# VH-VL binders against p56860, part 11

Target 1, 255 residues: p56860
Amino acid sequence: MMTAEVRTPEQGGGPLTTEPRAPRSAPGHADASAPAFGPETDPRDIIRWALAAHPDLLMPSAFNLNGVVLLDLAAQAGYRGEVVFVDTGYHFPETLATRDRLESRYPELTFVTLNAGASPDDGQTPPDLYASDPDACCAARKVDPLQRYLKEQGPSALLNARSRDQASTRADIPFVEEGGARRRVNPLAHWTREQLEAYAAEHDLPVNPLYFDGFLSIGCWPCTRAVKPGEDARAGRWAGKGKTECGLWQGENKL

## First folded at step 1 (VH-VL)

Design l8 (framework fv_lerdelimumab)
Fold by ESMFold2-Fast, scan of step 1:
Structure l8 (fold): chain C 255 residues (1-255), chain A 123 residues (1-123), chain B 109 residues (1-109)
Amino acid sequence: as target 1 above (255 residues)
Amino acid sequence: EVQLVESGGGVVQPGRSLRLSCAASGFTFSSYGMHWVRQAPGKGLEWVAVIWYDGSNKYYADSVKGRFTISRDNSKNTLYLQMDSLRAEDTAVYYCAKGGYYDSSGYYPFDYWGQGTLVTVSS
Amino acid sequence: SSELTQDPAVSVALGQTVRITCQGDSLRKYYASWYQQKPGQAPVLVIYGENNRPSGIPDRFSGSSSGNTASLTITGAQAEDEADYYCSSRDSSGNHLYVFGGGTKLTVL
């Protein structure tokens, strides 16, 4: 089903297909208590703490605005781990172009692409699943591949790009979440959409162009549209739409 | 193999109505947006209308808005175009086209086309 | 008022390379798709999403995009490539959701 690809910047972002990766050898876990982070804490300080506490830290990313900003801050803070992306087969070309630009900009990082299984059709016909069960489509092509990879790698913590400003369900997320299969670190929990946009602009970060066309939640195109079929392709043009809950992030909330 | 077969074209007087059909096969019809594109004799291609995979959203070129209605019957794998208040300028070959991979903000390339059906609006 | 502009005609010698260009403001945001149409036939998609070829399209066809311009390149043109070529993209004006260029007639000499 699922294969892992290591992409190299020197090959123009071309993927290298490999056998499924072996489990990470003896992932470390430092038994360190989190400091009392607050509203003025520099995200880089949170990341530095997380790296010290969890040398096996991994960063899943869909390369949305939050993910791109987190990646830049993490690189500055000394993150040299894997950036894990799930290629569902249904990403917008703009998302894949953003990934390619990021791989070129951060050659010191390892970008891992998880393939959710190749489509046997002409590349134009997605599986019937998204029309009959869009939630199952998202689970099968995005959530399940990521969860399987994380189970195989066994990191003690994940670096996530979630912020309290994204949705009502995220309003109270802490900087460090305990419970579940592993610790989750949210260095951008206290940053607003305005701060993220300003940071990306100031540092000339490659942001998915669809974000500025009203796609405040960008996922695989069939599943994203099927969840809200009554909306047009530029849904999210209402003021404050950035704070609405979106199905794309359901798996991240459970990680 | 994807196939789209248009029917319903013919000669019609200005101000009258005509309904076009497009029979689809070789793919899961209910999974894709569908389009109508027309071409006046000796002229270029002009996009006419789109209907989303579930029939929930429909959009039209300004030249036909209020006169044409796109619809679909997913149980019959059939796309329709109801053309009311026809004008001489609507004379064209009408193509049924399948939406392909989603390219940007709801934009689909037209990955498969039918052979077209000729509509002639004459005085 | 989103419009895609193409030159109406272009010629190429057999076996040589030709570039067909499409220009418009919508191309700054959206990729162009390219369609080949031979007399009496329906259009056929030859390039989409900047530089992707559908199954069955020869590798001599390629696409590129830069700023507000998209190009279709045919490397080693063959006699059967003689046709009209149309670019298409999303209309940024909101009055049309999709727009086509005026078409370029390619003659293979």
Scores: ipSAE 0.005, ipTM 0.406, lowest interface PAE 15.5, mean pLDDT 74

Design l9 (framework fv_lerdelimumab)
Fold by ESMFold2-Fast, scan of step 1:
Structure l9 (fold): chain C 255 residues (1-255), chain A 118 residues (1-118), chain B 109 residues (1-109)
Amino acid sequence: as target 1 above (255 residues)
Amino acid sequence: EVQLVESGGGVVQPGRSLRLSCAASGFTFSKYGMHWVRQAPGKGLEWVAVISYDGRNKYYADSVKGRFTISRDNSKNTLYLQMDSLRAEDTAVYYCAKDWYYYGMDVWGQGTLVTVSS
Amino acid sequence: SSELTQDPAVSVALGQTVRITCQGDSLRSYYASWYQQKPGQAPVLVIYGENNRPSGIPDRFSGSSSGNTASLTITGAQAEDEADYYCYSRDSSGYHLYVFGGGTKLTVL
């Protein structure tokens, strides 16, 4: 059985507790098509539709700028489900501090931290993967723990914080993605980095302080660097490896 | 064949500085994170600092933060620990260790003794 | 001062089984690794990632975890197993990356 750190609304801002995450009973089946969403659609309307269509909705988050903005919008739209974070064992202390500030800011939400250290080490994937094979490193430390949790919990849809301007590979993501084991909803698909920054500042949201030190995309500390002028925002992740996407969104390994 | 060898330890007065080195051989040094761990005489192990494979990310135990600086030179397969503002409580054998999966450190040096005394 | 607690000493008779325990909130979230240290020598990694043995470590060494407790078990203890044993893991607070337990001195009688 997988274990996770969980902070529930009943605990308020108290210390985290770790509990085994039991498999869910059969998830609800959604029988609803997405409305016509466009560039002026309020993300909260997309989230409200997703909640109505998928009462078992879960929100994975890495607590990046997009994730923090989505969390605030989701809370406003009535989201009271789990916010699922994968602790790869290699996060910056600033990322974990941001998680703690978000847990204090949103006591009405359940925060679940999945621990990469709980996944079996097969002895085949050494730590140097982040230098020699970032795809395998991503799979072992982030993708596999999240996939196991999602398989056990069985949500019919995920609420995620991807936007079209984050990378060329994301330029055409729809608001609602079909296929696979579950639906994926992208309420922020049409928002720009500038809109996200303005929203976070206006609402005094706890954002990772590394964003002010030249980090435009934040991952694990062994493989993240500040970006250079003219580089893609995600170029600082897996620097020098030609990788800009996590295996969560790739081919047969997609969530 | 796979080895880490520390050097630079010695007797130093409080408030002074000392630089430790750790020479790596037998593995691809530039692919791994590296740690410094210390052990005071007759006491247990204490984690001190870590540096990422490319030297861009560094983290320290609270007891040494602001006084110690970890660095590396991948072209020389060498890890360093610059120790400033030394205190009697910094007296310890200092080990360098290679990072491994799930908080394992699979290769350790033999240690170098640092004695801070007046 | 450590967030991981170990008993300072334990004894076992030659050929018998001994279990060394490590307790702390970080172990709810992260696996413990285990290090053996003999007098005057550098530590040696004996278990990582719950129950993985590095090459060269005898199969009498095994690891397990439950809740906030991690355990190192030595089945059929040998005289050469007499040493100090330390658990080590990610700090549960997340702000200090790593922490060692206080160590357990194993005496083989």
Scores: ipSAE 0.006, ipTM 0.562, lowest interface PAE 9.1, mean pLDDT 79

Design r1 (framework fv_rovalpituzumab)
Fold by ESMFold2-Fast, scan of step 1:
Structure r1 (fold): chain C 255 residues (1-255), chain A 121 residues (1-121), chain B 107 residues (1-107)
Amino acid sequence: as target 1 above (255 residues)
Amino acid sequence: QVQLVQSGAEVKKPGASVKVSCKASGYTFTSYAMNWVRQAPGQGLEWMGWINTNTGNPTYADDFKGRVTMTTDTSTSTAYMELRSLRSDDTAVYYCARGRYYDSSGYFDYWGQGTLVTVSS
Amino acid sequence: EIVMTQSPATLSVSPGERATLSCKASQSVSSNVVWYQQKPGQAPRLLIYGASTRATGIPARFSGSGSGTEFTLTISSLQSEDFAVYYCQQYNNWPYTFGQGTKLEIK
């Protein structure tokens, strides 16, 4: 069973609250075309446009480097919507600690954690599904909970932290993707890993400590290893499995 | 504001060890790598290695492996570089420098003021 | 290891003129080159990283260009405070390596 958890600080250092959520008010009806964005466009300008066009904008985040940078830029641009994280049950402790630091730093934002729905004692879900079927693990623990939440909330657009620099499959990502029930906005499409790291360092953003140990791309712990000097940044993802992308960005599962 | 403040000048005899400290302030210590670079009198810059301030794992340049140790104390936001079996050609100004990249250190955006280590009999 | 070679060793120019400093890598370092300025008795100061990105607080007269093996630092309309030693460094491969420096001096 999936549950939504609202994490709001009461005082600095923030307590965590868990509460059933009422659906948002009906999504806004946007009637704005995207302007021409280019290689010199400030991501905050893209975010401001997205907020004006889509007041119901929602931001999924895995709290990787891109996600942390986007979150800070979005807060500066006036974003006050939900930051949605899927707790798959297989995250590194460092990833969860990074989430906690971000919640404390951005009390003006609402952090929603979606918990995985499968019971370990139901007899229908094999233990350690991640070891026997990584695709099924990704779908059940990450894709399905997020897709159900998006169906319930019905945002007209998503704010995503993808950049063209992350993988060959992302090399041609546009700033605004059309199609389906909602737009996808990629304010960081044109930023390089170097620019993301520079921004995070300049603003002392909480970054997952695993990046320091050669984890250039962070995922669930069973499918992630440290990269060696000279390896591609995503070489540590799904090591030995022949994959570079999760089902979130493929076929009918595309957000 | 970011500051890196190093320990004072040292005079050592050949065969001794020296331990230089670098106290960081004005940022989250564990979010940046720390590098050590030296400069012999009248010469250029030489990279000695870096340390991951979150994990404590160091990476040393080959010329210094076996006689250098880099450590951190996260409770005091201080990095240390110990050089053993000192020779006269180890006379140099030793700098700590903050690495910008989290996974590989990268370029150095802030530097300590330098610590002169003189090795003479 | 990657060898970084700077030229010229010394460049004599007058205030108000343009200075162009060269840095060459023995093998490709992509855009992962940084430029530092060092004045006597001081620590190096970051000027340019990623071959062409000016660091915060660095005057617009400093610019960098290049990729792969050939890199250039240009200082337009030289000011008196710009006379210093300039170092390039690659951060593409360990060990990180510096050029030998270019000394910019008043003609």
Scores: ipSAE 0.000, ipTM 0.415, lowest interface PAE 14.7, mean pLDDT 76

Design r10 (framework fv_rovalpituzumab)
Fold by ESMFold2-Fast, scan of step 1:
Structure r10 (fold): chain C 255 residues (1-255), chain A 119 residues (1-119), chain B 107 residues (1-107)
Amino acid sequence: as target 1 above (255 residues)
Amino acid sequence: QVQLVQSGAEVKKPGASVKVSCKASGYTFTSYGMNWVRQAPGQGLEWMGWISAYSGKTTYADDFKGRVTMTTDTSTSTAYMELRSLRSDDTAVYYCARDLYSSGYFDYWGQGTLVTVSS
Amino acid sequence: EIVMTQSPATLSVSPGERATLSCKASQSVSRNVVWYQQKPGQAPRLLIYDASTRATGIPARFSGSGSGTEFTLTISSLQSEDFAVYYCQQYNSWPYTFGQGTKLEIK
């Protein structure tokens, strides 16, 4: 069973918990081709195009640096869709605190938290499933709840905070990905970590405090470590597990 | 009920070291960070540093780097702060204070430990 | 480091009156400011975080506002238990820094 917490714009601190949302009868769609975007394109222009082409656009976010920067740019560009967060039960408390700060700062947006089920009973011990089978745990706690929600909501596109600078596996991501169940739009594909940091500082964005301790890519606490100078930004995620993505963007499981 | 209980008052000579303990109860120790804050008699609050009870990583304020060490013992849910090369101006009440790992706002505080540095 | 400056150093008010306490940051700290109350002989107590969010159990007469470099703590209809020292602290960047405190005392 999946439950959703929703904070609506009108109430500010409106309903924090809601029964699972009803599935959409038919997804919105746009009869438009993606334009050619380049290295000088303002991410807000990409977002504005995405909104015009896909009025049903949704934004999944883990509230990492990229996600926080994207959220601010999207709000400026007129995004008023859902910001969807999956509470796996294994997030760092700083990630949840960052979510709370973002909800307070952007009262005009609707934040949806998908709860995968009961949290681990003992936070002092890493979960058995994460330790023995991290792929199965990622599927059950993150990928499956998000995939189910997206199937129910049926958006024609997703707004993603991925950038080419994050990992070797992301080096060639396009601004607009075709194929699969829906389009994926990457407005920050061409931004570097340094540009993201400068933007966040200039606009006083709430950044996850773990970022300042070297957690450049923040996932669940059993599988995340600080990176060393010169390491890939996602090297700290899945430390010792031999993977750089949780399956969200892998093969036929792409969102 | 969350509780942070600190060790008792200490009197030290200049040049000595002091190690203050902070025993946590009523919550999952490794889910939160621990900060150390001091307050000289009649003065304001001064942040000394932070430690992750999960990873053991530390961040120290520049004024204390080189003479402070923060540690934790997960088996006893206890945090420690050791301050070396004590000076008379280190006379202060030392507090441990919990935050949500490193959220930066401190929701529970220890009762304080008075450290007096005198000859 | 970010310097936090509180004003006034001492505010003398009567019970039932409104008190307004100021906190200024030397550079922007977004909304990442927390307010604490400290009574003599006690550890500080969390009042408000994220500039304006009241902590659990804190009476509605306490309110916070501000963003960037200017922050305010307001206490409406002061009660006898509110006379204490109030500290602001930023948590936007390392090291965390506190203001010098504002002492609220009976006129």
Scores: ipSAE 0.005, ipTM 0.404, lowest interface PAE 15.0, mean pLDDT 77

Design r11 (framework fv_rovalpituzumab)
Fold by ESMFold2-Fast, scan of step 1:
Structure r11 (fold): chain C 255 residues (1-255), chain A 119 residues (1-119), chain B 107 residues (1-107)
Amino acid sequence: as target 1 above (255 residues)
Amino acid sequence: QVQLVQSGAEVKKPGASVKVSCKASGYTFTSYGMNWVRQAPGQGLEWMGWISAYSGKTTYADDFKGRVTMTTDTSTSTAYMELRSLRSDDTAVYYCARGGYYDYAFDIWGQGTLVTVSS
Amino acid sequence: EIVMTQSPATLSVSPGERATLSCKASQSVSRNVVWYQQKPGQAPRLLIYDASTRATGIPARFSGSGSGTEFTLTISSLQSEDFAVYYCQQYNSWPYTFGQGTKLEIK
């Protein structure tokens, strides 16, 4: 059994519930063909299509700028599914505080934190694995817990906050990706960092304060640095390690 | 039912060009990238390049820059690879293979197209 | 470019035995390594991706491991249909590169 901390609409700002997350047994449902989305498509229209095609849609989030903007747009479009976050034990305190502010702002959504209360010394993963083998640390603490949850829940699609503006590896992501165990929907694929910042400011969204200190892509503290002017937003992730993407996307796509 | 079907074998003279097609079926064509890989007789696999079926953007291996062009036709779900200024050492089986950007292994392969370059 | 080196070039083993194939990257490729099987006259077949995840339909006797620069494909209890050429490939960065292959043959 997987254990998760869950904040439901009924609980709002009340005490969080920690519960075993039962495997999903309901069969998948049929998918609808994606319409022609383009550079001027409102992300909410993409989200509305995704909800109609995939009522079991889930939204994994690390609560970066993109994730915060997507969450607001999704809530406006009628999304009421789970927002899934993995507690790796290595998040900045600012990231966890941002999560708490989002849970308070969107009481209509269910927030699921996998491995809630994780610590660097969990007795199963070496506490300094991030230094000796960052990829193994990412797999053990983030990728594997999320893949297990997605396998147990069996959503037919995921709602992701990736945009083409974030990195060269993301330059060509489509609005709808096929392959693997489930579809991935990228409503923000065509939005720029400037558009995301303007939206967040206009709607007074709780953005991780580290973002304004040059942490344009925020992950676990051992693998995140501030970017220099002119660098890719994800250049601060796995600096010097020859990696631009977490194994998260590969595992989700095939699981 | 997901499959890639390639055009038939070609025999070309040195200096000619060849254009291989790869017709996709059973999936949403624009949701995956297409890779081209070749294999000379008795040799290993060599990656030639990648194209986004969504945007049409390409990335070519340095050994093929300047003489390879990859294109797609979304209306027919077909990818193309044209190799120009053929040499005898371009004799190989050419494969198309589906991959998802940087995130995917090549999970579906075409049957291969033998291109023979002989004088 | 990242160079992928496989060893040995040829591995001779008997049916029912365990085969271990190695793949080394010239620089770290994280877990972004794929293994393919190729039989004569056929296109390659995807076996393992993300260093250790078996592709759909691949028998449990195939397993992958490794991260960084050292990767291993293991085939337990070899069957007659497993004698083929095996290639590793990195997708950590462009250009994508393959190892030169390991031929698995009957002893």
Scores: ipSAE 0.005, ipTM 0.406, lowest interface PAE 14.8, mean pLDDT 78

Design r12 (framework fv_rovalpituzumab)
Fold by ESMFold2-Fast, scan of step 1:
Structure r12 (fold): chain C 255 residues (1-255), chain A 123 residues (1-123), chain B 107 residues (1-107)
Amino acid sequence: as target 1 above (255 residues)
Amino acid sequence: QVQLVQSGAEVKKPGASVKVSCKASGYTFTSYGMNWVRQAPGQGLEWMGWISAYSGKTTYADDFKGRVTMTTDTSTSTAYMELRSLRSDDTAVYYCARDSYYYGSGSYYFDYWGQGTLVTVSS
Amino acid sequence: EIVMTQSPATLSVSPGERATLSCKASQSVSRNVVWYQQKPGQAPRLLIYDASTRATGIPARFSGSGSGTEFTLTISSLQSEDFAVYYCQQYNSWPYTFGQGTKLEIK
C-alpha cells in the first residue's frame, strides 16, 4: 500500500495528513461516446461530460501552468475527485510552494501527494541519474509511483492538462484518447499558451513563479532549464537529451 | 483574510541592533516570499531585501549587505529583519511586504503590506 | 540598478478633475511596473500591477498604461480620498527600485 500525504474537504484548509492509500472498489466502468468537441468548446463542458461518463475520474497534476488552469476550470465544473501529485524528491522549492497554495485555494478538493520512496536527502539516491539516464529516473520517481496508484484505484479515465500548443509531439492530441488501461481526457487540447496565461492572470491563479522566468515546462531541477525565445515550451525538459516526453505518454507505459 | 502584523516602535542608540518582526495570517506562510522596505521620514521607499519563507534563501540590496539578516519562523508564521550597527540615518519606518505571483520575467510586486515599525536611532 | 523617475513631484488638482502621473525607467522593464498609493501614517496600498491591471477592490477611476520605459497612472474624476503620495516600482530585475513619489494635493 502506497503511503501519501492527503488534504481532504473534511479537513478544509487544515494541515496535511499522511495515510495509507487503499484500492478503491468501483462498479463496472461507464461506457459513453464522446460528443463532437471543437475549437470553440468550453473546457468546462468537456469536463462536465467526462464527470458524467466517468464518475471515478482522477486528475494527475505536476502543477505547471496547464495543470493550474485545468484545476480551476475543473473545480468550477464540479470536479470533486482526487488531484494526484507525485513527489519525486527533486522538485524545485517553487513547485512545492505552488502545490501548497493550490491546496489552500481549493479546500473542496482532495489533494494526494504520492511519495516516490527513498529520499535523496540521505545520500543513497545519486543526483546524476537524471543526467545519465533521464528515462530511468523518470520511470522510478514519477511514472512507476503514479502507475501503481492508478492500477490500485482503477479509475476508468484521467483528466489531463495536455494542450496541442505545448510541443510538436502533442500537436495532434484529441480531446478524448482511447486505448491503454483507461481513457484520457484533454479539456485544454485546443487552448494556446496565450489563452492559458490570460486565464491565469484574470483569475489570479497561483502559477509556479519559475514559469515566468523562462521555465515554461517545469520538471525536476536536475533536468529543467529556461526556454530561449522561439523555442518549444518543453525544450527546457531533459535539455540536450533529445526528449520532450516522460514514458507516461509513450508506448506500452501509457496510463 | 491576509494580514501582516509588525512589532512595535523601537528607540535605539547608534551602534545598537534592532530586530523587527512581521507575523503573517490568512494564507499558507511558506508559499510566499517576504520583502522588507524602509522609508525615512519625508522620503521615498527603499527595498532592503527578500526571503523565501519556504527555503530561507535571501537576497539583500547592496546598501544593506553585511548589516542585515532576514529570517523566518514557520512554526509561528513570522518573518524577522535584523539591522546591525545602527546609524542616525537608519531612522525610518520599516515595512514587511508579501510577494505576489505575476507575469513578466518571474518577478513579484507586493500585494499585502504590514502596518510599519518606526525605528528611531538617536543619541 | 534601474532608476525610476516620477513626475511631477507635486500635482495640485481639484476634486472631480483628472490627474495624470508619469513614471520613467532608465532602461526597459517590459510591463513589470506596479503603482502604490500611500496616505500619511499608512502603509502603501497596491493599485495597479503589470502596468495596467487594476488590483482587487481598486475603483475603476484608476487606470494605468505604458510599457518599456514610460508609464502613466491616470485618476479620472478625483475623489477627496485620492489625495495621497503615489509611487511606481519596477519588478523586472533585482534590486527592486521605486520612484521618488508624486504628491497629489488639493488645489
Scores: ipSAE 0.000, ipTM 0.401, lowest interface PAE 15.4, mean pLDDT 77

Design r13 (framework fv_rovalpituzumab)
Fold by ESMFold2-Fast, scan of step 1:
Structure r13 (fold): chain C 255 residues (1-255), chain A 119 residues (1-119), chain B 107 residues (1-107)
Amino acid sequence: as target 1 above (255 residues)
Amino acid sequence: QVQLVQSGAEVKKPGASVKVSCKASGYTFTSYYMNWVRQAPGQGLEWMGWINTKTGNPTYADDFKGRVTMTTDTSTSTAYMELRSLRSDDTAVYYCARGYDYYYGMDVWGQGTLVTVSS
Amino acid sequence: EIVMTQSPATLSVSPGERATLSCKASQSVSTYVVWYQQKPGQAPRLLIYGASTRATGIPARFSGSGSGTEFTLTISSLQSEDFAVYYCQQYYNWPRTFGQGTKLEIK
């Protein structure tokens, strides 16, 4: 049983409630086949298919530009499931403020913050682990808590905010990924950064302010820097470590 | 034997509230959304909203926001729709209907509950 | 909101004839359209979902077609039990919206 801070629609902007989370059961249509999606497909059509096939759908989010855009499109398409965020203790204050603005804007959604109130000195992670072993730090503070929650909840699919133009490693991601414990749906796979920025501006979405200061891919503060003109959007992640992906999308830790 | 059975007809005064129930049987209640649709005498169908029966999260049509509340009781497989501040033009048959789904739309409907609002 | 417009308001046809009912959306709804049949004093009955897929137990004489903004329901050989009101509905966007209905009556 995992315990998490939860903000539900019936709380109406009141304080977060900490409660045990019961396992979820799979719906009868979990095995529905994906229709053909293409370059002109509206992301909301992909989300509507996902909701019909997987009523138990969950949406993990770090509240970067892609995540904020996906959340708005999902809400419009009828998503009323959980938005799951992991508090690593190393988030920028701007990231937590962006989460708070989104919780206020989407009162119809349930927001779950895993390990709410985490801090760098929580006694569980050595203070220099982020510098000496960033993969171990990411696993302990982000990957493991999320995987544990997903195992307890048992969703048949996840909504992910990945797009093909974010990094070379993402260039060929499909709209629907099979394999492992659950499906992963990428409604924004074909959207460009320019389309995401235009959408966010048109709908006055709360974008993390660090995005406009050159932090094109925002993670924990020890592993994030502003990118220079001409660098990949994810070049600021794990600066000096020679990688562009977190353990969430690698090997057996793949969500 | 998938079935939705609604509560009986109601007669209300203007300004009152009404709460209609919809009891599901023959399927897993939490696997489907529950829709509420109304129909004024001699008129067409009007979608009021739906509720995710697994999470309890409702979505309301704009015309009903602020005076409708949809809830569920999973222990009894029952959905509820409460409409407040009733007006004469709220006189209608109110239906519950199981799930929007990629395969089926709203495939199972309750028998309807006539709500009459008169002074 | 997306407005669904059905035509004609009333269609008069004889048993054994073909009936074609129209439904138009104010903007593209892809294939996210359902059709319902309603007889007097009864709840609506699902006929077609996803614009063209027949619901379980619906006779083969009922067929749906269309995508984008224009949709049709066709009944190829009318039976006496088919005289009813037919509604289209989009489930592409919130709120879910119905057409005003087409009444199918005996000529």
Scores: ipSAE 0.000, ipTM 0.408, lowest interface PAE 16.6, mean pLDDT 79

